# Ledger of designs, part 16: VHH binders against Sushi domain-containing protein 2 (SUSD2)

Target 1, 195 residues: Sushi domain-containing protein 2 (SUSD2), of Homo sapiens (Human) (q9ugt4r445to639)
Amino acid sequence: RLASAFGDPHFVTFDGTNFTFNGRGEYVLLEAALTDLRVQARAQPGTMSNGTETRGTGLTAVAVQEGNSDVVEVRLANRTGGLEVLLNQEVLSFTEQSWMDLKGMFLSVAAGDRVSIMLASGAGLEVSVQGPFLSVSVLLPEKFLTHTHGLLGTLNNDPTDDFTLHSGRVLPPGTSPQELFLFGANWTVHNASSL
Below, E stands for the ipSAE of ESMFold2; O stands for the ipSAE of OpenDDE; V2 stands for 0.75 times the mean of E and O plus 0.25 times the DockQ between their complexes.

## First folded at step 10 (VHH; framework vhh_7mjh_2)

Design u3 (from s2 with T28Y F102Y; at its last look DockQ between E and O 0.98; V2 from the best seeds 0.00; counts 0 for: pae E 2.04 > 2)
Fold by ESMFold2, look of step 10:
Structure u3 (fold): chain B 195 residues (1-195), chain A 125 residues (1-125)
Amino acid sequence: as target 1 above (195 residues)
Amino acid sequence: EVQLVESGGGLVQPGGSLRLSCAASGFYFSSYAMSWVRQAPGKGLEWIGRIYSGGSTSYNPSLKSLVTISRDNSKNTLYLQMNSLRAEDTATYYCAKGRWTYTPSGTLEYTFDYWGQGTTVTVSS
């Protein structure tokens, strides 16, 4: 199953729910206890090609770790365009290679503007550039069914519970814009849990 | 053609230290995880550990205190540092190359595809 986050930032959950959340900060896109999978993203105003900031926010970085795997962050490359990849907080170079065998994952880079990460569980991430922001796609195999939390929703073939708060409370269908912002803000990354 | 050549084996007294090397060629060494495996005389293969492309390591828990794996990507060389050697560490030591591969269930598993000829370490008084 596929979920995505892109643009301003627009989210499509694993069960197909669509929403927009224009916060600033770091947020949990996905946590799955089954494999200790964690995916976090940074939302901020973007930098346009002329150096100015956008009016709204979008994703500018995403980080992933599964269990005790290496930690990979993919972010917009401010100076050269395209994407920059960090491995355990150190910038990587892809001048002579386009893939790396990492602890617990396989990392591949295409043309400096698309990064693919395949995790040992079979989960996958694809990150690309979309204007001043990132586009992020997450693919989960069926074994994650009923085991996910975060802004990308609960994967259970039922979109009505995709707005599940950290407490476990489910916001009902027809949730007001104010309550949708509560859902987004509820998944803020705390400093101790940041990747 | 992928080639892995171990060196640095020999006779070591108990309590001693030894550093093995593995010279790699025929592939983009810096992209791949590399492993050390040993085989004591008359016994099966025992995995020692793996170092990933970015330098992270995983070790066999029973050997973790005895060994350190490192790599020099600029020289395409894998190293195994062994300390406080015991008679039970007598073995042929192999370096190995592998890759992540898909299982039928959609997970990834690490699979060895190339091995060196090995270098023999003998620990005796």
Scores: ipSAE 0.475, ipTM 0.803, lowest interface PAE 2.0, mean pLDDT 81
Fold by OpenDDE, look of step 10:
Parts: structure tokens; sequence; C-alpha cells
Structure u3 (fold): chain B 195 residues (1-195), chain A 125 residues (1-125)
């Protein structure tokens, strides 16, 4: 099942719910206790090619870890408009290689603007540059049913519970923009948990 | 052509240390995780540990305290440092190249696709 976040940013949950959340900060896109999968994203104002800052926020970095796997962060490069990849907080160079066998995952970079991460669980991520922001797609195998939380929702074929707070409280469909903002804010990553 | 050539084996006394090397060629060494595996006489293969492309390592819990795996990508060389060697560590030691592969269930597993010829370590007084 596929979930995605892109633009300013627009979210499509695993169960197909659409919403926009323009918070600034680091947020939990996905947590799954099943494999201790964690996907976090940083949302910031973007910088256009002409150097102008966008009015809205968008994803500028995505970090992923599963269990005791390596930690991979994909972020927008400051000057090149491409991607920068960090492995356990160290910047990687892909001048000579386009893939890496990492602990618990396989990393590949294509054309300098798209990163694919295949996790041991079968989960997958694709991070790509789209304008001044990143687009992220998360693909989960069926075994993750009922086991996901975060901005990308609960994967259970029930879109009515996609706005589940960290506490477990579910906001109803049709939640107001103000409440959706609070929902997004509720999934802020605390410093101690930041990948 | 993928080549893996182990070296450094020999006779060592109990309690001694030994560092094995594996010279790799024919592939982008720095992109791949590498493993050490050993086979004692009359026994099956035993996985020792693995070092991934980024330097992270995984070890056989039974051997973790006695071995350290490292790599020098500039030299395309894999290393196995062994300390406090025991008689039961007598074996032929192999370096192995592997790759992540999808299982039929859709998960990833690490599999070996190339092996060296091995270097023999004999621990004896």
Amino acid sequence: as target 1 above (195 residues)
Amino acid sequence: EVQLVESGGGLVQPGGSLRLSCAASGFYFSSYAMSWVRQAPGKGLEWIGRIYSGGSTSYNPSLKSLVTISRDNSKNTLYLQMNSLRAEDTATYYCAKGRWTYTPSGTLEYTFDYWGQGTTVTVSS
C-alpha cells in the first residue's frame, strides 16, 4: 500500500485520505512497531531556483530507520537543487557509486534527484525532488495492516481513522483545517527521537 | 570477474591473535557488504559477521567478543581481527560477497554470491 507526501505539503494516507498540513518542524510520517519502522520528515519553507523563499512549507528532509538498521536521511541540497544523502549522520558521496548495501536496507540513488530505500521488512521509500521540496512515497507490504501510525495514517482500509493522534484518539473525517493543523502538530518529533 | 582472495592464515598458539585479509576485485567493493564465514573440520559453515557498505557491522553473537571486522575501501580489502584464539577456532576462513535479495514473501534477505578460496587457521599448542 502506498502513501505519499508532496508539495506544500499534501498528504495521501495509506487508506487514501487527502489532507494538507503546513507545519514547520520535524514530524512523524510513519511509525510501525511491527518492525520498529520510523519515517520522519522535516518541513521548512522552500527556496525557489531564483533564490526566493516560498510562502508555504514543504518537506526538505526525510529520515528512515527500521529496527537496528542504518539511518538514512535524504535532504535537499542547499545549492544544487538535488539531493543529499546522509548515512548515520554522515554525508555520502555518490560520484562513483549509485547504490549501497546497508545494514537492514538497500539504498540507491538515481540521476541525483531520486533516492530509493528498500528495507529488510519489505517496506520501501522513494524520495525525490519536486520543485523546491521533496516528495516522499512509502510503500508497505500487507503485513503492516493495523500497525502504522503517524501523518500517513493507519493502514487498515478504513479512512475514517486516518487522523489518529499519538494518544490514539481519532479525529473524525471532515475535521476542520484548524484541527487538522493540531493533528499534524501532534506528530511533532521530539528532539530525543529525531533520526 | 569477481575475485576474493583470503590471506593471513597460519598456525597460532592458544590465546594468540591473528588478522586475516581478503583482497577483493572485479566489483565495486565499496558498495557491497562483505562477510566472513568459517568452516571447522568436520563441521558446517559458521557465519562470523558482516560489515556493510557504510561501515556498520553485525556479528555472530557467539563470536562477537573475539572478532572485529573492518574494511578499507581504498584498498578493496576486508579484514578479520581475531583475538584470544582457541582450539575450536581452527577452521578455514572465507570471505564472502553478498547482496540484498527479495524473498518470495517480499522481504529482503542477505545472500552470498561469491566466495574466496579460504585461508586456514590452526590454533594449537
Scores: ipSAE 0.873, ipTM 0.934, lowest interface PAE 0.5, mean pLDDT 95
ESMFold2 (binder alone), look of step 10: mean pLDDT 82; pTM 0.787

Design u4 (from h13 with S56N S58N; at its last look DockQ between E and O 0.03; V2 from the best seeds 0.00; counts 0 for: pae O 3.5 > 2, placed apart)
Fold by ESMFold2, look of step 10:
Formats: structure tokens, sequence, C-alpha cells
Structure u4 (fold): chain B 195 residues (1-195), chain A 124 residues (1-124)
């Protein structure tokens, strides 16, 4: 099953729930204890070419680790205009290769503007540039059913519990924009869990 | 054509150290995870460990204290450093190439090429 985050930023959960969350900071998109999968994203205001800050926020970086895999971060490359990939906090070069066998994952890069990551579990992550922001998609195999949490929701073929807080409390369908912002903020990354 | 050529084997005293090399050609070495495997006389194959493109490693837990795997992507060379060698480490040591493949809904590491091996004998 597919979930995505794109634009300012617009989220589509694994069960199809749509919402917008314009927070600033680092957030949990997905956690799945089944394989110790963690996907985090950074949301920031965009910067136009004249240096003016955009009104809304969008994703500017995303990071992933599964179990004790390598840690990959994909972020906007301000200097070069495309995507920049960090492997365990060090910038990678793709001048001679477009893919790598990493610990616990397969990484590939297309033309510097699309990054694909396949985790050992079969989970997949696609990252591309969308205007001043990133577009990210996450694909999960069936074994993750009932095992996911975070801004991309609970994958259980029931969209009514996609807005599940850390506590396990579920916000109802039709939640107001203000309550959705609190849901997003509830999944804020703090230093101890930061990738 | 893919070629993997091991070197550096020989006779070593117990407690000694030895560094094996594997020269690779015929493929983009820097993209692949590389592995070491050994076979003691009369025994089956024993996986030693793997080093991934970025340099991170995964080891057979029973051998982790004995070995260090490294790679030099500029020279297309894989290394196995062995320390504090014991008689039971006597074996033929093989360099192996494989890749992550998506075969059954998960990534599986599949070996596709092996070297001819280099023999290490640990004896007084």
Amino acid sequence: as target 1 above (195 residues)
Amino acid sequence: EVQLVESGGGLVQPGGSLRLSCAASGFTFSSYAMSWVRQAPGKGLEWIGRIYSGGNTNYNPSLKSLVTISRDNSKNTLYLQMNSLRAEDTATYYCAKGRWTFTSGTLEYTFDYWGQGTTVTVSS
C-alpha cells in the first residue's frame, strides 16, 4: 500500500485519508515496529528565488532507517538545485554510479532528481523534487498491515483510525484543520529519536 | 566477464595476523556489496561477513572478534584482515560477489560469482 506527502505538504495516508499539515520541524511520517522501520521528514517554509519565505511549509528532507540498516537522508540541494543524498550523515557522490547495495537497503538515483530506496523488508521510498519542496511516496507490502504509526496513518484498511496519536487515541474522521495540525505536531521528532 | 582473484594466503603461526586481498574486475565494484566466505578442510562453507557499498559491514557473529572487512573502491579491491589466528582458522578463503534482489516481496542477498580462493594455514 502507498502513502505520500507532497506540496504544502499534502498527505495521503496508507488507507487513503487526505490532510494538510503546515508544521515546521521534523516529524514522524512512519514507524513500524515489525521491522523497526522509521521514516522522518523535515518541513520548512520554502524560499523563493528573491529570498522571500513562502507562506506555507513543505518537505525539504526525508530520512529512513530500518533496524540496523544504513541511514539515508535525501534533501534539497540548495547549491546544485536537485537532490542531495547523505549516507550515515555523509554526502554521497553519484558521478560514476546510479545505485548502491547498502546495509539493509538498495539505493538508486535517477539524474539527480529522483531517489529510490528499497528496504530489506520490501518497503519502498521514492523521493523527488516538487517546486521548492520534496515529494515523497512510501510503499508497504502486506506484512505491515496493522503495524504502522505516524503522519502516514495506520495501515489496516480502515481509514477511520488514520489519525492515531502517540497515546493510541484516535481522532475522528472529519477532524478540523486545527485538530489536524495538533495531530501533526503530536508526531514531532525529538532529539532522542532523530535520524 | 566478472573476475574475483584472492591473494595473501599462506602459513601463519598461531596468534598471528594476515591480510587477504580480492582483486575485482568486470563489473562496477563500488555499487556491490562484497563478501568473504571460508571452507575449512572437511567442512562446509562458512560465511564470514559482508561489506556494503558505503563501507558498513555485517559479520558472522561467531567470527566478528577475529576479522575486519574493508574495501578500496578506487582500486576495486576487497580486504579481509584476520588477527589472533588459531588452528581452527585454517581454511580456503573465498571472495564473493552478490547483490540485493527483490525476489519474494523482500530484498534477498544473492551470490552470483566466487573467486578460486586463497589458502590460509595456521600452524607452528
Scores: ipSAE 0.299, ipTM 0.727, lowest interface PAE 3.3, mean pLDDT 81
Fold by OpenDDE, look of step 10:
Structure u4 (fold): chain B 195 residues (1-195), chain A 124 residues (1-124)
Amino acid sequence: as target 1 above (195 residues)
Amino acid sequence: EVQLVESGGGLVQPGGSLRLSCAASGFTFSSYAMSWVRQAPGKGLEWIGRIYSGGNTNYNPSLKSLVTISRDNSKNTLYLQMNSLRAEDTATYYCAKGRWTFTSGTLEYTFDYWGQGTTVTVSS
């Protein structure tokens, strides 16, 4: 099942719910205790080609770890419009090889603007540059059913519970923009948990 | 060009403290993990510890109680705080930048740049 986040930023949950959340900070896109999968994203104002800062926020970084796997972060490269990839908080160079077998994951980079990550569980991520921001897609196998939470929702074929808070409280469909902001803010990454 | 310049070394008495600095330039300092390495007279290189871009640290277990590594990304500077110095801590101290490289199809972490070093002498 596919979920995605892109643009300003717009979210499409695993169960197909659409919403926009324009908070600034680091947020939990996905957590799954099944494999201790964690996907986090950083949302910031973008920088246009002319140097002007955007009014809205977008994703500028995505980090992923599963269990005791390596930690991979993909982020916009110093406002150059390309991607920068970090392995365990160290910048990677792809001059010698565009793919690599890491601990618990496989990584590949294409054309400097797309990164694909395949995890040991079968979960996958694709991060790409879309204008001044990143687009992220997360693909989960069926075994993750009922085992996910975060901004990308609970994968259970029920879109009515996609706005689930940390507490387990569910906000109804059609929740106001103000309440959706609180929903997004509820999934802020704490400093100690930042990948 | 990547440059690393250590400073702060000198003569210190046993039990004393010292703070070393490493000024970095020529690369995006905030994006890289940085390490301290030392070499005592007549001995090989010894890894002291590493600080990642996010601020997390990893230390040599034999030196963990004696050292603290920190960084100021706004100043492109790496720090090594040493306390309770002993004669055996006499060495040239280097800051080092690392990177992942492919060797024979295997991804390995290597140091690709280091400074000229700063010498610390612990003596009464």
Scores: ipSAE 0.027, ipTM 0.413, lowest interface PAE 3.5, mean pLDDT 91
ESMFold2 (binder alone), look of step 10: mean pLDDT 82; pTM 0.802

Design u5 (from h13 with S30R; at its last fold request DockQ between E and O 0.95; V2 from the best seeds 0.78)
Fold by OpenDDE, look of step 11:
Structure u5 (fold): chain B 195 residues (1-195), chain A 124 residues (1-124)
Amino acid sequence: as target 1 above (195 residues)
Amino acid sequence: EVQLVESGGGLVQPGGSLRLSCAASGFTFRSYAMSWVRQAPGKGLEWIGRIYSGGSTSYNPSLKSLVTISRDNSKNTLYLQMNSLRAEDTATYYCAKGRWTFTSGTLEYTFDYWGQGTTVTVSS
């Protein structure tokens, strides 16, 4: 099942719910206790090619870890407009290699603007540059049904519970933009949990 | 052609230490995870541990306290440091190249190339 986040930023949950959340900070896109999968994203104002800062926010970094796997972070490169990849907080160079066998994951970089991550569980991520922001796609196998939470929702084929708070409280599908903002804010990553 | 050549084996006394090397060629060594595997006389293969491209390691829990795996990408060489060797550590030690493979909906690590091995004998 596929979920995505792109633009400033627009979210499509695993169950197909659409919403926009323009918070600034680090947020939980996905957590799954099944494999201790964690996907976090950073949202910031973007910088256009002409040097102008955007009014809205977009994703500027994505970090992923599953269990005791390596930690991979993909972020926008300020200088080149491309991607920068960090492995366990160290910047990687892809001048001589385009892929790596990492602990618990396979990492590949294409054309400097697309990163693919395959996790041992079968989960996958694709991060690409789209304008001044990142686009993120997360693909989960069926075994993750009922085992996910975060901004990308609960994967259970029920879109009515996609706005589930940390507390387990479910906001209705017709939730107002103001309440949706609070929903997004509810999934802020605490400093101690930041990847 | 992929080649893996182990070296450093020999006779060592109990309690001794030994460092094995594996010289790799014919592939982009830096991109691959590498493993050590051993086979004692009359026994099956036993996985020792693995070092991934980024330097992270995984070990057999039964051997973790006695072994350290490292690599030098500039030399295309894999290392196995063994300490406090025992008689039961007598075996042929192999370095192995692997790859992540998508199987049955999961990503699994599989071996695709092996060296010829180097023999370690622990005896008083």
Scores: ipSAE 0.879, ipTM 0.937, lowest interface PAE 0.4, mean pLDDT 94
Fold by ESMFold2, look of step 10:
Structure u5 (fold): chain B 195 residues (1-195), chain A 124 residues (1-124)
Amino acid sequence: as target 1 above (195 residues)
Amino acid sequence: EVQLVESGGGLVQPGGSLRLSCAASGFTFRSYAMSWVRQAPGKGLEWIGRIYSGGSTSYNPSLKSLVTISRDNSKNTLYLQMNSLRAEDTATYYCAKGRWTFTSGTLEYTFDYWGQGTTVTVSS
């Protein structure tokens, strides 16, 4: 099952719920206890050509770890206009390679500034550039059913619980824009859990 | 053609240390995870550990305190440092190349090439 985040940032959850959340900071896109999978993203205003910030936010970085795997971050590159990949907080070079066997994952970089990550569990991520922001797709195999939380929702074929808070409390259907902001803010990454 | 050539084996006293090398050619060494495996005389293969492309390692828990795996991507060389050697560590030591493969809905690391090995004998 597929979920995605792109644009200003628009989210499509694993169960098909659509929403927009214009937070600023670092957020949990996905946590899955089954494999100890964690995906986090940074949202911030874009910089327009005149140096002024956009009115909304979008994703500028995404990080992933599963269990005790290596930690991979993909972010917008300041000087080259493409993507930069960090492995355990160190910038990688792809001049002599386009892929790597990492601890717990396979990493591949395509010439079109697309980054693909396959995790040992079978989960996959694809990251690309979209305007001033990133586009992120997450694909989960069926074994993750009932095991996911975060901004990308609960995968259980029931979109009514996609807005589950960190505490386990579920916001009801018909959630107002202010309650959606609380849902997003509830999934803020704290220092101790930051990738 | 993929080639893996181990060196550095020999006779060592109990309690001693030894560093093995594995020279790699015929593939993009820096992209692959690399492993060490050993085989004592008359016994099966025993996995020692693996070092991934980025330098992270995984070790056989029973050997973790005895060994350190490292790599030098500029020299296409894999290393195994062994300390506090005992007679039971007498074996032929192999380096191995493998890759992540998709199996049964998950990624599994599988071996595809092996060196001919270098023999370590631990004896007084």
Scores: ipSAE 0.583, ipTM 0.839, lowest interface PAE 1.4, mean pLDDT 82
ESMFold2 (binder alone), look of step 10: mean pLDDT 82; pTM 0.797
OpenDDE, look of step 10: ipSAE 0.870; ipTM 0.932
ESMFold2, look of step 11: ipSAE 0.548; ipTM 0.828
ESMFold2 (binder alone), look of step 11: mean pLDDT 81; pTM 0.785
ESMFold2, fold request of step 12: ipSAE 0.557, 0.576, 0.542; ipTM 0.830, 0.838, 0.825
ESMFold2 (binder alone), fold request of step 12: mean pLDDT 82, 81, 81; pTM 0.791, 0.790, 0.790
OpenDDE, fold request of step 12: ipSAE 0.871, 0.852, 0.869; ipTM 0.935, 0.922, 0.934

Design u6 (from h13 with R50V; at its last look DockQ between E and O 0.94; V2 from the best seeds 0.00; counts 0 for: pae E 2.7 > 2)
Fold by ESMFold2, look of step 10:
Structure u6 (fold): chain B 195 residues (1-195), chain A 124 residues (1-124)
Amino acid sequence: as target 1 above (195 residues)
Amino acid sequence: EVQLVESGGGLVQPGGSLRLSCAASGFTFSSYAMSWVRQAPGKGLEWIGVIYSGGSTSYNPSLKSLVTISRDNSKNTLYLQMNSLRAEDTATYYCAKGRWTFTSGTLEYTFDYWGQGTTVTVSS
């Protein structure tokens, strides 16, 4: 099953729920205890050509780890407009290669604008550039049913509980924009959980 | 043509140390996970460990205190450091090129090439 985050930022959950959350900071997109999969993203304002910040935010980085795998972060490169990959917090060069066998994952890069990560579990991420921000897609195999949490929702074929808070409380369908902000803010990354 | 050439084997006294090297050519060394495997006389293959493209390692738990695997991607060379050697470490040591492959929606680690080996004999 596919979920995505793109634009300003617009989210499509694994069960198909759409919402927008203009947060600023680092957030949990996905946690799945089944394989100890964790996906986190950074949301920031964009920079206008005159150097000022946009009024909305979008994703500028995403990080992933599964179990004791290597930790990969993909972020916007600050000079070329493409993507930069960090491996265990160190910048990784792709000038001599376009793919790597990492611990617990396979990483490939298409030019400077698409990064694909496949985890040992069969979960996959694709990260690409979309204007001033990232577009992130997450694909989960069927075994992840009933095992996901975070901004990309609860994968259980029931979109009505996709807005489940960290505490387990479910926000009702038709939640106001203010309540959607509360849902998004509830999934902030704190220092102890940061990738 | 993929080629893996091990070197550095020989006769070592018990308690001694050796470092083995594996010179790699014919493929993009820095992209692949690399492994060491050994075969004692008359026995089957025993996996020693793997080092991934980024330098992370995983070891056979029974050998973890004996060995250290490293790589130099700029020189296309894989290394195996062995310490406190015992007679039971007598074996032919092979380097192997492995990779993650995608089968049935999961990743599986596969060996697709390995060298002719270098022999280590531990005896007094």
Scores: ipSAE 0.365, ipTM 0.758, lowest interface PAE 2.7, mean pLDDT 81
Fold by OpenDDE, look of step 10:
Structure u6 (fold): chain B 195 residues (1-195), chain A 124 residues (1-124)
Amino acid sequence: as target 1 above (195 residues)
Amino acid sequence: EVQLVESGGGLVQPGGSLRLSCAASGFTFSSYAMSWVRQAPGKGLEWIGVIYSGGSTSYNPSLKSLVTISRDNSKNTLYLQMNSLRAEDTATYYCAKGRWTFTSGTLEYTFDYWGQGTTVTVSS
């Protein structure tokens, strides 16, 4: 099942719910205790090619770890375009190679503007540059049903519970923009949990 | 053609140390996870550990010997440092080229090439 976040940013949950959240900070896109999968993203104002800053926020970094796997972070390179990839907090160079067998994951980089990550569980991520921001797609196998939380929702074929707070409280599908903002803010990454 | 050539084996006394090397060629060494495997006389294959492309390592928790796996990508060489060797560490040691393979919806670590092996004998 596929979920995604892109643009200003716009979210599409695993169960197909659409919403926009323009918070600034680091947020939990996905947590799954099944494999201790964690996907986090950073949202910031973007930088246009002419050097001006965007009015709205978008994703500028995505980090992923599963269990005791390596930690991979994909971020915009100096907000000027292109991708920078970090492995366990160190910048990787792809001058000689375009893919890597990492601990618990497979990493591939295409043309400096797209990164694919395959995890041992079968989960997959694709991060790409789209304008001044990143687009992220997360693909989960069926075994993750009922086991996901975060901004990308609970994968269970029930869109009515996609706005589940960290506490477990579920907001209704008709939640107002103001309440949706609070929903997004509720999934802020705590400093100790930042990848 | 992929080639893996182990070296450094030999006779060592109990308590001794030994460093094995594996020279790799025919592929982009730096991209691949590399493993060490051993086979004692009359026994099956035993996985020792793996070093991934980024330098992270994982070891067989059942091994009592102190082992450290490292790599030098500039030399296309894999290393196995063994300390405090015991008689039960006597075996032929193989380096293996491994990779992640996506099969049946999961990512699995597999071996696709092996060296000829180098024999280590621990005896007083």
Scores: ipSAE 0.856, ipTM 0.924, lowest interface PAE 0.5, mean pLDDT 94
ESMFold2 (binder alone), look of step 10: mean pLDDT 79; pTM 0.767

## First folded at step 11 (VHH; framework vhh_7mjh_2)

Design v1 (from u5 with E108T; at its last look DockQ between E and O 0.92; V2 from the best seeds 0.00; counts 0 for: pae E 2.2 > 2)
Fold by ESMFold2, look of step 11:
Structure v1 (fold): chain B 195 residues (1-195), chain A 124 residues (1-124)
Amino acid sequence: as target 1 above (195 residues)
Amino acid sequence: EVQLVESGGGLVQPGGSLRLSCAASGFTFRSYAMSWVRQAPGKGLEWIGRIYSGGSTSYNPSLKSLVTISRDNSKNTLYLQMNSLRAEDTATYYCAKGRWTFTSGTLTYTFDYWGQGTTVTVSS
């Protein structure tokens, strides 16, 4: 099953719910206790081609770890306009290779600024550039049914609980924009859990 | 043609140290995880550990205090440093290359190429 985040930033949950959350900071996209999978993202204003900031926010970085795997961050590159990949907080070079066997994951970089990460559990991430922001897609195998939390929702074929707060409380399906902001803010990353 | 050639084996006294090397060719060494495996006389294969492309390692817990795996991507060479050697560490030591396969929603790691081995004998 697929979920995505892109644009300003717009989210499509694993069960198909669409929403926009224009916060600023670091957020939990996905947590799954089944494999100790954690996906976090940073949202901030973008820089337009004329050097001015965008009016809204979008994703500029995403980080992933599963269990005791290596930690991979993919972020917008400052000067090149493409993507930059960090392994355990160190920038990687892909001038002599396009893929790497990492601890707990397989990392590849395709032409045209696309980064793919395949985790040992079978979960996958794909990250690409979208204008001043990045676009992220997360693919989960069926074993993750009923095991996900975060901004990408609860994977259980029931979109009515996709707005589940960190406490387990569920916001109604017809939630207003103000209530959606509370949902997004509820999943803010704190220093102790930051990747 | 993929080639893995171990060297550095020989006779070592108990308590001694030894560094094994594995020269790799015929593939993009720096992208692959690399492993060491050993086989004591009359016994089965025992996994020692693995070093990943980025330098992270995983070790057999029973051997972790004895061994350190490292790699030099500029020389396409894998290393095994062994210290405080004991008679039970007498074995043929192999380096191995594998690959990940994605099947049934999981990644599995399998070995596809092995070296000829280098023999280490720990004896007074």
Scores: ipSAE 0.447, ipTM 0.795, lowest interface PAE 2.2, mean pLDDT 82
Fold by OpenDDE, look of step 11:
Structure v1 (fold): chain B 195 residues (1-195), chain A 124 residues (1-124)
Amino acid sequence: as target 1 above (195 residues)
Amino acid sequence: EVQLVESGGGLVQPGGSLRLSCAASGFTFRSYAMSWVRQAPGKGLEWIGRIYSGGSTSYNPSLKSLVTISRDNSKNTLYLQMNSLRAEDTATYYCAKGRWTFTSGTLTYTFDYWGQGTTVTVSS
C-alpha cells in the first residue's frame, strides 16, 4: 500500500485520505511497532531557484530506521538543488557508487535527485526532489495492516480513522483545516526521538 | 571475475589471537556487505558475522564476544579478529560476498560468492 507526501505539503494516507499540513518542524510520518519502523520528516520553508523563500512549508528532509537498522536521512542540498544522503549522521558520497548494502536496508541513488530505500521488512521509501521540496512515497506490505500510525494514517482500509492522534483519539472525516493543523502538530517529533 | 582470497590461518594455542584477511577483487567492494563463515571438521557452516557497506556490523550471538569484523575499502580487504581462541574454534574460515535481494515481498540477504577458505587450528 502506498502513501505519499509532497508539495506544501499535501498528504495522501495509506487508505487514500487527502489533507494538507503546513507545520514547521519535525514530524512522524509513520511508526509501526511491528518492525519498529520509523519515518520522520522535516518541514521548512523552501528556497526557490531565484533565491526567494516560499511562504509555505514543504518537506526538506526524511529520515528512516527500522529496528536496529542503519539510519538514513535524505535532505535537500542547500546550494545544488539536489539530494544529500546521510548514513548514521554522516554525509555519504555517491561519486563512485550509486547503491549500498546497509544494515537492514538497501540504498540506491539515481541521478542525484532520487533516493530509494528498501527495508528488510519489505517496506520501501522513495524520496525525490520536486521544486523546492521533497516528495516522499512509502510503500508497505500487507503485513503492516492495522500496525501503522502517524501523519500517513492507519493502514487498515478504513479512511475514517486516518486522523488518529498520538493518544489514539480519532478525528472525524471532514475535520476543519484548523483542527487538521492541530492533528499534524500532534505528531511533532520530540528532540529525544529525532532520527 | 569476482575473487575472494582468505589468508592468515594457521596453528595457534588456546587463548591465543588471530587476524584473518580476505582480499577482494572483481567487484565494487565498498558497496557490498561482507561476511565471515566457518566450517569445523565434520560440522556444518556457521555464520560468524557481517559488516555492511557503511561499517555497521552484525554478529552471531554465540561468537560476538570473541570476534571483530572490520574492513578497509581502500585496500578492498575484509578482516576477522579473533581473540581467546578455543579448540572448538578450529575450522576453515571463509569470507563471503552477499547482496540484498527482494524476494516474495521481503528483502533477504543472500551469499553469491565464497573464498577458498583459510584453515585455523587451535591446539596446545
Scores: ipSAE 0.884, ipTM 0.940, lowest interface PAE 0.4, mean pLDDT 94
ESMFold2 (binder alone), look of step 11: mean pLDDT 83; pTM 0.801

